# Designs tried in a protein design chat: VHH binders against Interferon-induced very large GTPase 1 (GVINP1). Part 2

Target 1, 242 residues: Interferon-induced very large GTPase 1 (GVINP1), of Homo sapiens (Human) (q7z2y8r1479to1720)
Amino acid sequence: DKRLFVLSILGLQSSGKSTVLNALFGLQFTVSAGKCTQGAYMQLLKVEETFTEELGFDFVLAVDTEGLRAPEHSNKSKDRDNELVTFVIGLANLTLINIFGENPSEMQDILQIVVQAFLRMKQVKIFPSCLFVHQNVGEATATDQTMDGRRRLEQKLDEMAAIAAEQEQCLDVTCFSDVIRFDVNTHVYYFAHLWDGNPPMAPPNPRYSHNVQQLKSRILMTATQESRGNIMKISDVKSRVQ

## First folded at step 1 (VHH)

Design d1 (framework vhh_7d4b_2)
Fold by ESMFold2-Fast, scan of step 1:
Structure d1 (fold): chain B 242 residues (1-242), chain A 121 residues (1-121)
Amino acid sequence: as target 1 above (242 residues)
Amino acid sequence: QVQLVESGGGVVQPGRSLRLSCAASGSTFSSYAMGWYRQAPGKQRELVASISSSGGSTNYADSVKGRFTISRDNSKNTMYLQMNSLKPEDTAVYYCAADEGYDFWSGYDYWGQGTQVTVSS
């Protein structure tokens, strides 16, 4: 049985995901694609053979949660989104949380659902890693870390964690770092226009290439850490999505 | 980077208590999640207890719940494991571990050398 790394992407933008994943992992082959029973779109990608020994896995399962947050719909759609996000986070080795712009309040509803899902996973001892990716920031901000942006995100996550802990009656949780391992200085990345564009992509420019390389380095570090500890087999994932 | 040094191990009779300490060096101790693992002869290493960087969240193995308590003092760069009502099956080498930034369970970045705990009659 082959080793599988599950990468989930949550947020408002997932266009060009396959192009980004190919750039990150050298993924050249799509062996399967479709929807799971929970409604998420999944794509199974074969890792290039030369990378499998270095990374510690053979395939990447990329998961999108398209259709999240439909504000014109009833509370039923929010409950559906909450269930889908909980499923996807529970399945993932790493979850990328995509935030538009530098202000996390633009994504408050999605962040709240994500925090609640991580809290539930903690209760059953499932600890997926997460990274926050800010897109649509200025080029200066994308190359230089911003303390104000990080502080605002941390405050929002702490507020959401406290609320979620009350709702789930988890008295040991008072801030987001109690839900999962989180350091706002190392788990948040700022990228200019990383997720924008339609295939074929615009010719590579130095800023875009640098942003992809930085995200790649962090994802690879997270993936190799996971592969040494708690990697899934393809058969395990198929059983879980049935 | 961090270096971990365990202390407090020893030989003790059943029903008694021991407190293990893990002293850390480094400027970022308060940002690490930490845990205690143990390994008995001929067995795999198992997680005994873990604690978040803030100390607000703790987890315990079923075999030690109600008997062991993990805590930390970030002002002293030290983590503790209070072991009460010790049983012969608690005999093992106990390891302190620190996790720099991802999952509690997927892999600890730094490990101590281990301290022997022997519970004998």
Scores: ipSAE 0.000, ipTM 0.119, lowest interface PAE 17.8, mean pLDDT 66

Design d10 (framework vhh_7d4b_2)
Fold by ESMFold2-Fast, scan of step 1:
Structure d10 (fold): chain B 242 residues (1-242), chain A 123 residues (1-123)
Amino acid sequence: as target 1 above (242 residues)
Amino acid sequence: QVQLVESGGGVVQPGRSLRLSCAASGFTFDSYAMGWYRQAPGKQRELVASISSSGGYTNYADSVKGRFTISRDNSKNTMYLQMNSLKPEDTAVYYCAADTGYSYGPLDHYDYWGQGTQVTVSS
């Protein structure tokens, strides 16, 4: 039975996920891909033998919940989304939450479901790791936009945490950092536009490459540290998806 | 008691080398990622280099890539920073840090810090 690092990606589209995944994990090969019974798309990547000892795992399982992107307003649909999100976050060693545009309110429904999932996991002593990736940031104003974006995201996460805590009667929770270990200055990565202007074939934005390397470094450090204590086996995943 | 003790700082001319050491005690050293931070006069503290618990993965600030090398010896509970081709801009107090959690990053607040060692690069 081989060691597995599970990376869940929320809110990324298939093309965006492939680009980020290839940039982050250029040292592995796809061995299988498909959907699980819960509806998440899963891609299994084999880590090159040269790196398995250093990283502490043999495979990476990338899990995508792209379907949550669609707006839905029924309670039954939200319950199903809540179950799916809880499943993929609970399965993951690390969850990447992708935010599109300058304003986190565009992803309010997903953020609410994610915060509620984390709060429920806290009740059963499961503390998954989480990173936020903010897409579509202008290069010239990146610093100012980043500061405003972090402030808005933190405010929205704290608001969602307070609401969830009230509903779950968790008086010890007043902000998002009470739910999971979170610092808006270190757990949020901002990606500049991929291309400077039009046409679409223009060279990639240099700030994008830098941000990808920073995120990759953080993910590998987290994976290496976590693999020493809490690494999953492939058989464990089969048991949880069947 | 958790302690991190830096050594190896000093005054050096541009182009020279220094090697910093961080001796750790009071925790399971080989289970935690470690890093070097620095703070120059009038600047905020910044991450210089980091190293995974096994030593298999390292990360460097763009300003020091190719000049600095981080390493660790888990049998001695010690982390090192080899600083080559030193520049006046490298003048700062260098801090050893240990992160016992998964919130590790360039702007992260580490759980344990050393007292710092002064590095001055001047002619």
Scores: ipSAE 0.000, ipTM 0.127, lowest interface PAE 15.9, mean pLDDT 67

Design d11 (framework vhh_7d4b_2)
Fold by ESMFold2-Fast, scan of step 1:
Structure d11 (fold): chain B 242 residues (1-242), chain A 124 residues (1-124)
Amino acid sequence: as target 1 above (242 residues)
Amino acid sequence: QVQLVESGGGVVQPGRSLRLSCAASGRTFSSYAMGWYRQAPGKQRELVASISGSGGSTNYADSVKGRFTISRDNSKNTMYLQMNSLKPEDTAVYYCAAEGFDSYYGTWSPSDYWGQGTQVTVSS
């Protein structure tokens, strides 16, 4: 039985997912894909053979929630999104929260859904591993973007945590750090031009491959610390998703 | 790992000019976006100017626009801040900063790199 790493990806833009997955795991082949539930898609990806020994798994089961409709909300839609995101986070070894571009409204909407899901998981004593990935950080303003971006993200997360805590009647939560272990300096990565415009079939240069390998090690170390011994086999996932 | 060392600070009269230099040591200097920050006594540290890795894009705080110019020479691993028409309000410790690109991890480091600072005093 082959070793499986379950990676959930939360975001509102489909094109960013493949870029992140290829950059992080050196994925070569999609072996199967399909809809597992309304609003979620699963894709089974074969990890490049050169990385499987270092990473400790053979396949990545990527679960994405692309298609979340943050601008168009009703109470019914919001409840469904919260249930879906909670399920997807609970299934995963690691959840990547993708933030794209410069749209503050889009960021606020996704952060609200994510924070509510984490608060729900905390209430049932499930502590997910998560990482924030901000894509499309330009070379031109990267220092300003990184320093101000982290400050704004932390402020928005704290704001969303306070709102979610009031809605869920959690008296011990006043900021995002009360919901999960979070350090804006170590749990947020900015991807600049290093992964822009790369050819579909190959890394642009050898340094790119080495850098991707090192980044994967760091991300997995973080995930492992929070989810010890929970690496799954393909047969285990089949039982859960039917 | 990158290390930043500032130089060029000093005491100068209002209306005069001063040029700060920031020498970077380590790898991948041209991969870092860089900037100058300043901190006056009892104030928070504020961004003065920033420059992209290639030098093709720059940004300035409103308080220094038209007076300060940021530049870099990637062949010398050095970044500069040309300060013209200095005012008493410009008195501060000036810090060189680089957005950390950790070549080991292949991403922009969550930890920014800072220099030790250089004192600029504008007084008559």
Scores: ipSAE 0.000, ipTM 0.115, lowest interface PAE 16.9, mean pLDDT 65

Design d2 (framework vhh_7d4b_2)
Fold by ESMFold2-Fast, scan of step 1:
Structure d2 (fold): chain B 242 residues (1-242), chain A 124 residues (1-124)
Amino acid sequence: as target 1 above (242 residues)
Amino acid sequence: QVQLVESGGGVVQPGRSLRLSCAASGFTFSSYAMGWYRQAPGKQRELVASISGSGGSTNYADSVKGRFTISRDNSKNTMYLQMNSLKPEDTAVYYCAAEPYYYDSSGYYSEDYWGQGTQVTVSS
């Protein structure tokens, strides 16, 4: 039976998750793909045998959330999104929270759902790692405003944590770092536009490539740390998502 | 080897103060949110006050707000509860507890830890 590292990606519709997945892994390395539950799509990636001992896992299972990309505003949509996010975060060793552009309202919506799910996980003593990825930000925002963006994100996460804690009746939570270990300086990545101008004639953005490599490095470091205590096997995944 | 040792309990008259201490050993103290719980005879255990691992965030039950102050000294692996203006209703066994807020570096969930409790009696 083979060992899995589960990477989950959450984001709103048109958040550029496919661009991140392709930049990190590429479709040519996928050995299988399909839906694992309603609203979630998975890709199984094989780790080269020479690295499996060092990394502590044989496969990476990448889980993408289709449901959060759909723009629905009904009560049924909210219930579905909460269930899907809770499932995906609970399944994952590491969750990437993908935010597209600079719309504060869209950021608030995804952060509220995510923080509530992490708080629920904390109550049952599950503490998955997370990273935040902001995509399609302007060059000025990616270079000049990263500190301001991080400050705003931290403030919003703390607000959402306080609201969620009141709703869940958790007296010991007042900020996001009380829910999970979080450092705004090391757990947040800002990606400028992949290309300047209109593709396909636009040149690649060099800053984007650098940030992709940093994110890959962080994912691998997190994967090696978590492989020792929270490793899943292929048979475990089939049993849980079937 | 994991231990939480409470001290500072006792018998006091209404309106007086007590300071409880909880000395922790055998785990990475700063990685744990800490709290004080209490249990009176015939009642369920209730959370009185909590403090985040960094000490930057604190929370209190409504019944003790303005009277109790929780604090911690991560350099000494010790948590404190300063109890002012004590009332007969505060009479209970007080328990020190530690809850993990994240994975340790080996990928294992840190366990909840509980002290043995210390008796606080407020009576004339």
Scores: ipSAE 0.000, ipTM 0.116, lowest interface PAE 19.0, mean pLDDT 67

Design d3 (framework vhh_7d4b_2)
Fold by ESMFold2-Fast, scan of step 1:
Structure d3 (fold): chain B 242 residues (1-242), chain A 123 residues (1-123)
Amino acid sequence: as target 1 above (242 residues)
Amino acid sequence: QVQLVESGGGVVQPGRSLRLSCAASGSIFSSYAMGWYRQAPGKQRELVASITSSGGSTNYADSVKGRFTISRDNSKNTMYLQMNSLKPEDTAVYYCAADLYGSGSYWDEYDYWGQGTQVTVSS
């Protein structure tokens, strides 16, 4: 049985998530792709044989969710989103949380669902990793978009963690770092526009490509760390997604 | 397992520059995230600067932004902190830290730490 690293992507906009996933791996690596139940799309990516021993896994299963809906929809819609997020996080070795721009209102909905799901996972002693990806940051340089955004995100995550902990009766949780291992300085990435001008005349944005390479490096580091303790087998995924 | 060794500390006058080096030995991946921390007597340990595994992204404390520059040379397994326009309040023991997971700075739970190097800025 082959070893599998599961990478999940959550966000309010599926097109943005697909862009990042495609930039990291590309369609050329996809061995199998399709929908699973509950609004998730999966791509099975084969790791080149020369890297399987170094990384400790043979395949990457990339799970992209259909865009999450706002909580003001019906209770049925909210319950479905919570179930999907819990499933996807529970399956994953690493979860990417896609945020479009730096709008705090748009962040609040996804952060609340995500933080509650991670807190539920902590209670059953499942400790997945997460990385935050902010897309569509339009500044002169990508490196200038860091400190204020990171501080704001950290404050929001801590607020959501405190609220979730009170609701879930978790006395040992006061901030997001109590929920999962997280550093706002190293676990958050800001991406400028992918393209300069309108396709097909526009070349790829070099800053975006550089940021994607850094994110890919972090994903591989996390995958290597997880493969030493908690790598899945393909048969394990089949039994869990039944 | 990895060992980190700092060098380049010393006693300097205000306004001068120092360059700290952190040499990694043993088994270390080129993908480790790295950082510089400092601790002055009677104060909490403070993150000064951090750098991603590729060297493409850096973060700085507000107190050192514009004066300090962090860099790394993965071919030499070495990280640097260029400290310009030093002030008396920069006096501290400076620690090199490496984290395979990239989360240690927030919890002060880096995977590997150096023994520290003293920097004293005095008139």
Scores: ipSAE 0.000, ipTM 0.122, lowest interface PAE 16.9, mean pLDDT 68

Design d4 (framework vhh_7d4b_2)
Fold by ESMFold2-Fast, scan of step 1:
Structure d4 (fold): chain B 242 residues (1-242), chain A 122 residues (1-122)
Amino acid sequence: as target 1 above (242 residues)
Amino acid sequence: QVQLVESGGGVVQPGRSLRLSCAASGFTFSIYAMGWYRQAPGKQRELVASISSGGGSTNYADSVKGRFTISRDNSKNTMYLQMNSLKPEDTAVYYCATESSYDYVLGTYEYWGQGTQVTVSS
């Protein structure tokens, strides 16, 4: 049986998730895709044989969610979203939290659900691997915009952690760093515009290429460390239509 | 990359004081909870004192309560252990460490220093 690395992607915009996958892995042959239990969608990608020995896995299972941002007017739907997010994070060797654009306030609800999931996992001593990917598609200077964006994200995460802790009566939690250890300067990746000019004649943005390589390096490091422990086998994952 | 370096150990007589320091580099010190551990020959390593990332909460082993004080200076990336009224039973190698913790990239991890010897003998 072949070795599997599970990569989960959470976020509000599907097009942004595809951009991240293509930037990290390039052209891959999809060998299987389908809906899994609880409404997540899975895509199985084959790793080139020249890399399988170095990475310690043969396939990447990409897990995506749909409709998390839809307005909900029933308690059942809100519980569903919380259950789905917890399931997706729990299934993954690494979870990417994808923020499309420059405004983290638009992700307030999903960040709250994610922080609550992390807090619940902390209580049972489960520590998921997680990275934030912020796709900065606007016109911006890389240094100034990323600094401002990091500060806003940190403030929002701290607010969500305080709210979640109050609801769960966790007196030892006052900010996001109390939930999991987090450095906004090293665990958030900003993808600037691909083009440094007017498409299609503009050259590739050098900062975008650098950020892609850094993120790839971190994912590979996480995957290698995860593979030295318990890795999932293809037979452990059974895709079913409910 | 990550480095924890202890200093301030030595040989002292019972009833005296020592101050240990732990200098951290290669990571963002201010977001990590830290602790002091000790190990005497033939005994398992034990937690002596711990301090939260912001310094707002501290915990101590019953054997050292009232005698030892843990503190940190996040602006200097340094943690301290003030040891008062030392007893022969405090003789051990003292280690600076992050508590078992979570990092977004590394998952669950612990970083340890090399240790510094404290000997309390008449």
Scores: ipSAE 0.000, ipTM 0.112, lowest interface PAE 17.6, mean pLDDT 66

Design d5 (framework vhh_7d4b_2)
Fold by ESMFold2-Fast, scan of step 1:
Structure d5 (fold): chain B 242 residues (1-242), chain A 122 residues (1-122)
Amino acid sequence: as target 1 above (242 residues)
Amino acid sequence: QVQLVESGGGVVQPGRSLRLSCAASGSIFSDYAMGWYRQAPGKQRELVASISSSGGSTNYADSVKGRFTISRDNSKNTMYLQMNSLKPEDTAVYYCAAQEYSSGWTFPEDYWGQGTQVTVSS
């Protein structure tokens, strides 16, 4: 039975999260057979045999999800989103939270659902890692205003964690860092526009490539750290997704 | 490291055909999976076709399936997109992309061409 590191991505229906997965895994992601179940699209990425011992896993399972938030909000839509988010976070070793633009307050409903799911996972002693990916940010925001964006996101996450903890009567939780391991300086990535202007006149944005490489490095560091004692087998995934 | 150069774009009438070429230089071409992306004005970039490093597997967007064919010639370090029955909706800048399989320590890097304009108009 082979060992898996499970990487998932969550985002709103209009968030461009497939763009991030294509940027991370590229054409190997798209040419491999994928599987859809319960609103999650899955693809296996094989780790080269020379590195499986160092990493502690044989495959990376990339999980893309159907976008969160139905076009018309309802209690049924929110229940579906809660179920999908809980399923995906429970399955993953690392979850990417995809945000379109640099204002997390417009994403607060989704962030609240995500924080609630992480708090529920903490209660059953599951501690997945989380990274935030902000797409479609301005050049200034990506280069010189990133610190303000990080501070705002941290404040929102802390507020949502406190509310969730109060609802669940968890006296040991006061901020998001009490729920999962999180550092706003290292777990948030800002992606400027892919192109410097409008095609066909625009060249590819080199800052976008740099940010992708940094995100890839962080994913591998997280995978290596988590591979000792918290790794899934392929049979475990099959039992969960049937 | 690989460099990619597209050619074959232009202006054509609906129903016509174009063949795009992507010439690669640098690293060993046969180590790369390759594909064609396009971006129309005001829209997100989308993958239209991809081909595995061996050439044994291809994938197409639903909007182009049955009209476009991707192929590669590893002896010429070139990938092609044969575009038949072109429609105004196919108007976009088309980008060649390549991805090398890397070790488990590093996810593969994507390499991109400059893009070539395809315009389908009467």
Scores: ipSAE 0.000, ipTM 0.207, lowest interface PAE 13.4, mean pLDDT 69

Design d6 (framework vhh_7d4b_2)
Fold by ESMFold2-Fast, scan of step 1:
Structure d6 (fold): chain B 242 residues (1-242), chain A 122 residues (1-122)
Amino acid sequence: as target 1 above (242 residues)
Amino acid sequence: QVQLVESGGGVVQPGRSLRLSCAASGFTFSSNAMGWYRQAPGKQRELVASISGSGGSTNYADSVKGRFTISRDNSKNTMYLQMNSLKPEDTAVYYCAAVDSYYEILTGYDYWGQGTQVTVSS
């Protein structure tokens, strides 16, 4: 009976993804008891009742996953990570993909797993939305939202999409935009360090706070657009969560 | 530069009434939903009552229904919580909260006051 918006976050181990969730939600939502299922930690957040008609949903299900390991680890570990990512993306109306730091190898690790999962979803005609959140980036890069950084991410996403498509023998996919709707200029958010000085006694970084507000606005826009397209009911998620 | 300032808290006997006020500045008051939260020591912050920007829609926690009334005066940029038949379990710090815009309501309330203490004891 109640309408549900499912928001998931994915990231490598120690990627700081919980920092993003805390910044987005904090104490602003009325929190219900959580559930843990196969490495996915779920928390139901009640939308304030005066907003439910305008938003088109009654609850947000926040899904936080345990950290993913590098795909070059053993085949068994890679299968586990792929299954978890596929499950979480399949549940979500919107998935936040959390990338930590400026290391290209770490970026490749998360993008490989995520792109393959999105390709699998496309094959069963599920088209989830995604946003990229890049944390612990230099202040100049975060402030400017530099075209070079976005161009590099787009190039890597296209490369991963082509490789995944070849492995799956998918003839209609040559780049990431063939897999899901994606615009590197509007679907990527860069966050500098949370604090100006050495935490925890340093004040919050004003640029970080501004970027959180922009991300919140994007999430809300995506959520309201999904609600017009027949948003999920709580009973639907219960049947999908084993 | 949004500011929310609570007033009207105090110490009161069970069964008495108090009226809390929240004066808002720095944003377009009449279009923004607002609410009252409370937090007792060692407990999570809970929503007590909320009101839409126009004042046409209100909601209340089950624990305060029939005793508390939320209202607003948009001409004065002020929101109120009339608390009747107060009980010892209503003892808490009461916080005024507001949303900045429609786009930010997914996360709940964006702006918070510093809180006002309400103590119900005899």
Scores: ipSAE 0.000, ipTM 0.173, lowest interface PAE 14.5, mean pLDDT 69

Design d7 (framework vhh_7d4b_2)
Fold by ESMFold2-Fast, scan of step 1:
Structure d7 (fold): chain B 242 residues (1-242), chain A 122 residues (1-122)
Amino acid sequence: as target 1 above (242 residues)
Amino acid sequence: QVQLVESGGGVVQPGRSLRLSCAASGSTFSNYAMGWYRQAPGKQRELVASITWSGGSTNYADSVKGRFTISRDNSKNTMYLQMNSLKPEDTAVYYCAARSDYGGYSFEYDYWGQGTQVTVSS
């Protein structure tokens, strides 16, 4: 039986997902794809054989939640988004939260829903893994810009955690690291443009490769930690989908 | 992978201070989130304080908040617990603990020291 890593991706667009997954896993082809629940789509992806020894798994089950920006006015739509996010985070070995552009505040509603889901799972002793991936960041002075972005994200996550704790009546939680094991310096990855300057005429961006390597290392460590509790097999996925 | 050794425990009077140290060896210390637990006779082990791998974030139990300070020096592979205004209720064996902070799989600590006794008595 083959080893499976379940990766959930929360974000606004699926196109960025393909680029990141190919860079991380050397993916060769989609084995199967389909809708697994309302608003969620899954793709079973075969990890390139060169990477299977390094990563410790053979397949990635990618779960996509692109529908989170549903109409503002519907209470039913908001409840559905909360249920969907809770489901996909609970299903995953690791959840990637994709942020597009420079300002985490633009993703505030999604961050709040995510933090609430993690807090609810903590109460029932389920501890999912989470990484933030910030795409399409300008490159001018990347170190200064990413440091500022990390500080803003940390402050926003702490704010959301305090609000969620109040709503869920969990008074022992004061910041995001009380909700999940999280460090803004190691659990947030910034992917500048693949190309320096104005794409597609510019040369490839060297910093992109470095960030991919760091993210791969984190994913490998997460997969290794999961092996302590039995790594999921493809047969296990069939049981969960029913 | 990581071995932890506590030091600095002892007997002190109420209102005094102690500093505990935890020396780590084995895997890279900076890859681990660290914590201090304590256990008094007849009680469950409780988390007293924790610190992220970078030292950028810390957490404290309500019973010690404002009195205890956790810190780390990654260049020395050492973590500290500064305990001020000690109370008889702080009497316990104090354990240093480490966990891999990769992806937040669980809040469980993977590696434990052997413990150091702290007694606060008049």
Scores: ipSAE 0.000, ipTM 0.155, lowest interface PAE 14.4, mean pLDDT 68

Design d8 (framework vhh_7d4b_2)
Fold by ESMFold2-Fast, scan of step 1:
Structure d8 (fold): chain B 242 residues (1-242), chain A 122 residues (1-122)
Amino acid sequence: as target 1 above (242 residues)
Amino acid sequence: QVQLVESGGGVVQPGRSLRLSCAASGFTFSSYTMGWYRQAPGKQRELVASISSSGGSTNYADSVKGRFTISRDNSKNTMYLQMNSLKPEDTAVYYCATKYTVETYSGYRDYWGQGTQVTVSS
């Protein structure tokens, strides 16, 4: 039986999740792919044999959601989103939260659902890692924009964590970093515009490639650390998702 | 070696104030959410107040809200608890601690100080 690292990605419908996932894993050998009944799409990727001992796992299971609905939508849709997010986070060794653009307030309800799910996982002593990915950040002013964006995201996550903790009577939680290991300076990635001009004539933005490599390096570092303490077998995943 | 050293405890009359300090060394203090816990004789240890790594968020037990204020100075690796309007029920050993118990998950450990006695009596 082989060792598995589970990577999940969450985001709103049409948020560019597929673009990020393909940029990270588009050239990997896919062993198996399919949609599960929970509304998640799973893709099993085989790790190159020369790297399996260094990484501590043989396969990566990439779990993508079909997209989450915005807060203006019905309560029935919200209940489904809560179930899906809890399932996806609970399954993962690492969860990527994809934000399209620079304004986290448009994602407030989704971030609240995510924070509540992590808080529930903490209650049962499950501590998955989390990374935030912002797409379509301006390149020329990226440093100033990302610093302001990081500050706003941290404030919003801390606010939502405090509200969730109060509702759950979790006195030991005051901010998002109390729920999971989180540092806004190292766990948030900003991707420049995909193109330096109008597609399809424009070449890919060079800074986008650099940011993808930085995110890949962080994912591999996290995966290596996780594999030493808590790695799943492929047979375990089939039992859990069946 | 990790050390958390509490100070500022003592004996005071009801209605008075005390300020507790916790000096941290041997770990990256600015990366940890910190808390003040207390334990009265015959009771379990309870969380009194906590503060995020940046100091931007705080939380308090209902019994101390409005009376106690937690703060930290990351440049000095020190956390404080300002205790106002002390009551006999506040009598306990006060402990400085980190809030994380899972080292493997995040590299964080649950570190505890040795405690400082606070007695509120007439």
Scores: ipSAE 0.000, ipTM 0.191, lowest interface PAE 15.4, mean pLDDT 70

